# VH-VL binders against UPF0305 protein MTH_811, part 36

Target 1, 155 residues: UPF0305 protein MTH_811, of Methanothermobacter thermautotrophicus (o26902)
Amino acid sequence: MKGSDALIMALRNMAATLGVYDLMEVRVFLERSCRFVQERYRAIYVDAYMSMVVDSVLDLKAGFSGTPEMDDARYSLRDALKRLDEINAPTIVGLTVLYRTYVKGEPLHPPGTPFPGGFEVEKKDGVHYCPVKDKQSDNPEALCDICIARQSPLP
Short names: E, the ipSAE of ESMFold2; O, the ipSAE of OpenDDE; V2, 0.75 times the mean of E and O plus 0.25 times the DockQ between their complexes.

## First folded at step 22 (VH-VL; framework fv_firastotug)

Design g6 (from e2 with heavy chain Y104S W105A, light chain Y31S W33S; at its last look DockQ between E and O 0.04; V2 from the best seeds 0.00; counts 0 for: pae E 16.7 > 2, unsure alone 74.9 < 75, placed apart)
Fold by ESMFold2, look of step 22:
Structure g6 (fold): chain C 155 residues (1-155), chain A 123 residues (1-123), chain B 108 residues (1-108)
Amino acid sequence: as target 1 above (155 residues)
Amino acid sequence: EVQLVESGGGLVQPGGSLRLSCAASGYSISSGYYWSWIRQAPGKGLEWLARIYHSGRTYYNPSLKSRLTISRDNSKNTLYLQLNSLRAEDTAVYYCARHPSYVSASSGLFDYWGQGTLVTVSS
Amino acid sequence: DIQLTQSPSSLSASVGDRVTITCRASQSVNSNSLAWYQQKPGKAPKLLIYGASSREEGIPSRFSGSGSGTDFTLTISSLQPEDFATYYCQQYDYRPLTFGQGTKVEIK
């Protein structure tokens, strides 16, 4: 009925074409995007994201039928599509980003993803907070600018 | 006001198991904070044991990792710590503490502490 | 693990004295992720300073922190009767979270 139904159907159709090779491409992409992360955390972050990607693909292959949760103008679908094109994101990465952002209304770093100093992505009063959002401004492959999470408050 | 109350301490024999509870009030443990257990041997310093996140994910101090289980029950707003294979060195006051994450404080800090519960490992 | 070594282990001081306690980390602590706690007998620790130099809400201005890298200090500019306690530093940059061994401040 709405354009959101078209988005979900498009995502489902894209998911139907994905296989194990696409998962390998995602791992390569994640290793590259985490290159600035301290080495001892890098595997933890890659594994957490891989789990998120796998879950997203499986949900869509199973015929997920939900409504997009995001309607905040700051997180425009047009901006997300443009950003994904700019970084030449693999199809499965684009699918996962769009599913998480516009269907599930969840941040690109899952809540509970650990960061140095004991920090973690968290949700407070319906708002997701990321401890490193502002710190990624010099990483051209980071998608923090289209992530629904906000920078954790300063002191 | 956030309040943390530990219970389940007391005298335990070596080799046994210990299950501690931390009842939280004034804030839901499922609402985006994370929680730790810390212990302090009599007359000694503080040792961080384990952390559980609002999501249920857990992290452990490697020195005790194989002997610890941290868990929660959201319906009772309660956190748990189970320590197995108890030794004399496990004699301590055990604290439950909250990490601040939404104000000036960082998630690696402990802004609210319970009063502690004493565990004594005899013999 | 990052080991934190406090100095001195104990000290005696009079009301009104300026007291300085140091904390040395075995490795550099990024983002000045170092805190100080006060603990009185029979009570849980109380957060005083975070981020090496920022006072927690409600903490008197006589408490101050400084330092970076591996060397940090807590200063009490004019010791009050309620300040006789044990003080701990804590790093929160790396897991596991670790504490110093404590510095007991006693009345002379």
Scores: ipSAE 0.000, ipTM 0.460, lowest interface PAE 16.7, mean pLDDT 75
Fold by OpenDDE, look of step 22:
Structure g6 (fold): chain C 155 residues (1-155), chain A 123 residues (1-123), chain B 108 residues (1-108)
Amino acid sequence: as target 1 above (155 residues)
Amino acid sequence: EVQLVESGGGLVQPGGSLRLSCAASGYSISSGYYWSWIRQAPGKGLEWLARIYHSGRTYYNPSLKSRLTISRDNSKNTLYLQLNSLRAEDTAVYYCARHPSYVSASSGLFDYWGQGTLVTVSS
Amino acid sequence: DIQLTQSPSSLSASVGDRVTITCRASQSVNSNSLAWYQQKPGKAPKLLIYGASSREEGIPSRFSGSGSGTDFTLTISSLQPEDFATYYCQQYDYRPLTFGQGTKVEIK
């Protein structure tokens, strides 16, 4: 079995065990994690993350049939799993991160997500760009090194 | 409520080492967040020294990295700082502090501090 | 490293005065990554402002922060007796984390 197939199966199995309680739990987690984010961004982030989580769970429960985005140039799946464990990420958060990164090939923040300075996540010519990627390198709670997005060019 | 209590300060000879402890209560250091040591020379400003994540991942001020070791004992819920090859300039009050959980680089502020422990490096 | 220079280093003021402290960074700092602390003698710093303009829980409304780029400001709209202390700015946009040299607010 290909690694990509194994991942999808694992994610599907994980998704099958998740319910309403897990969704409630993730909101509490996100609100706690974002409590020191400026108010103008906090609600946006929490809502965006919740939407991503819900969509991921639903997709997996429905049986995703897309082509996994497995690129050896990326953060290895093994290391990603270790990182998720290291930060004690809830199962549903880990599922979402892995699904978006390695299956859907999408950034951990969707295009349009705003950041300070009037910047946002962008998709240009099939490449995702994040304005704060390089600034998160030493943040142990950030998963930017796992994220497929590249650092946005300097204005 | 999170409480941090530093200990281990005192008089140390130049060339020696200090080992400080920070006992945490009200929150398990292994459950989340990350934690730093900050020092303040008498009558001077604040200098960040090192940070450790609850998982054990460490970060250091590059200017002192070669002499610093930050660690923790989960069973004791205690943080530690070791600084070697002490100099007079290392005389300071040493604080341990907590970084709040934050999903971005803004996690680098400090919301809880200990009372500090004084280290005096003198012949 | 990012250098933060506060102005002034010290000031004398009276109760009821409006006090303004400036923090200048050696290069642009994200407004979401600038904090202000209050420190009284023999005590640890206390977080006042984060993200340049957000008050920490329990901090009186007379404290406010503003600024962007390289220039940030802490304002005490009406100085109270308990506000005589040293204030520090801190950036957490770059590593290593750095603080300003402090501004001592003394009684006139």
Scores: ipSAE 0.032, ipTM 0.690, lowest interface PAE 4.0, mean pLDDT 88
ESMFold2 (binder alone), look of step 22: mean pLDDT 86; pTM 0.892

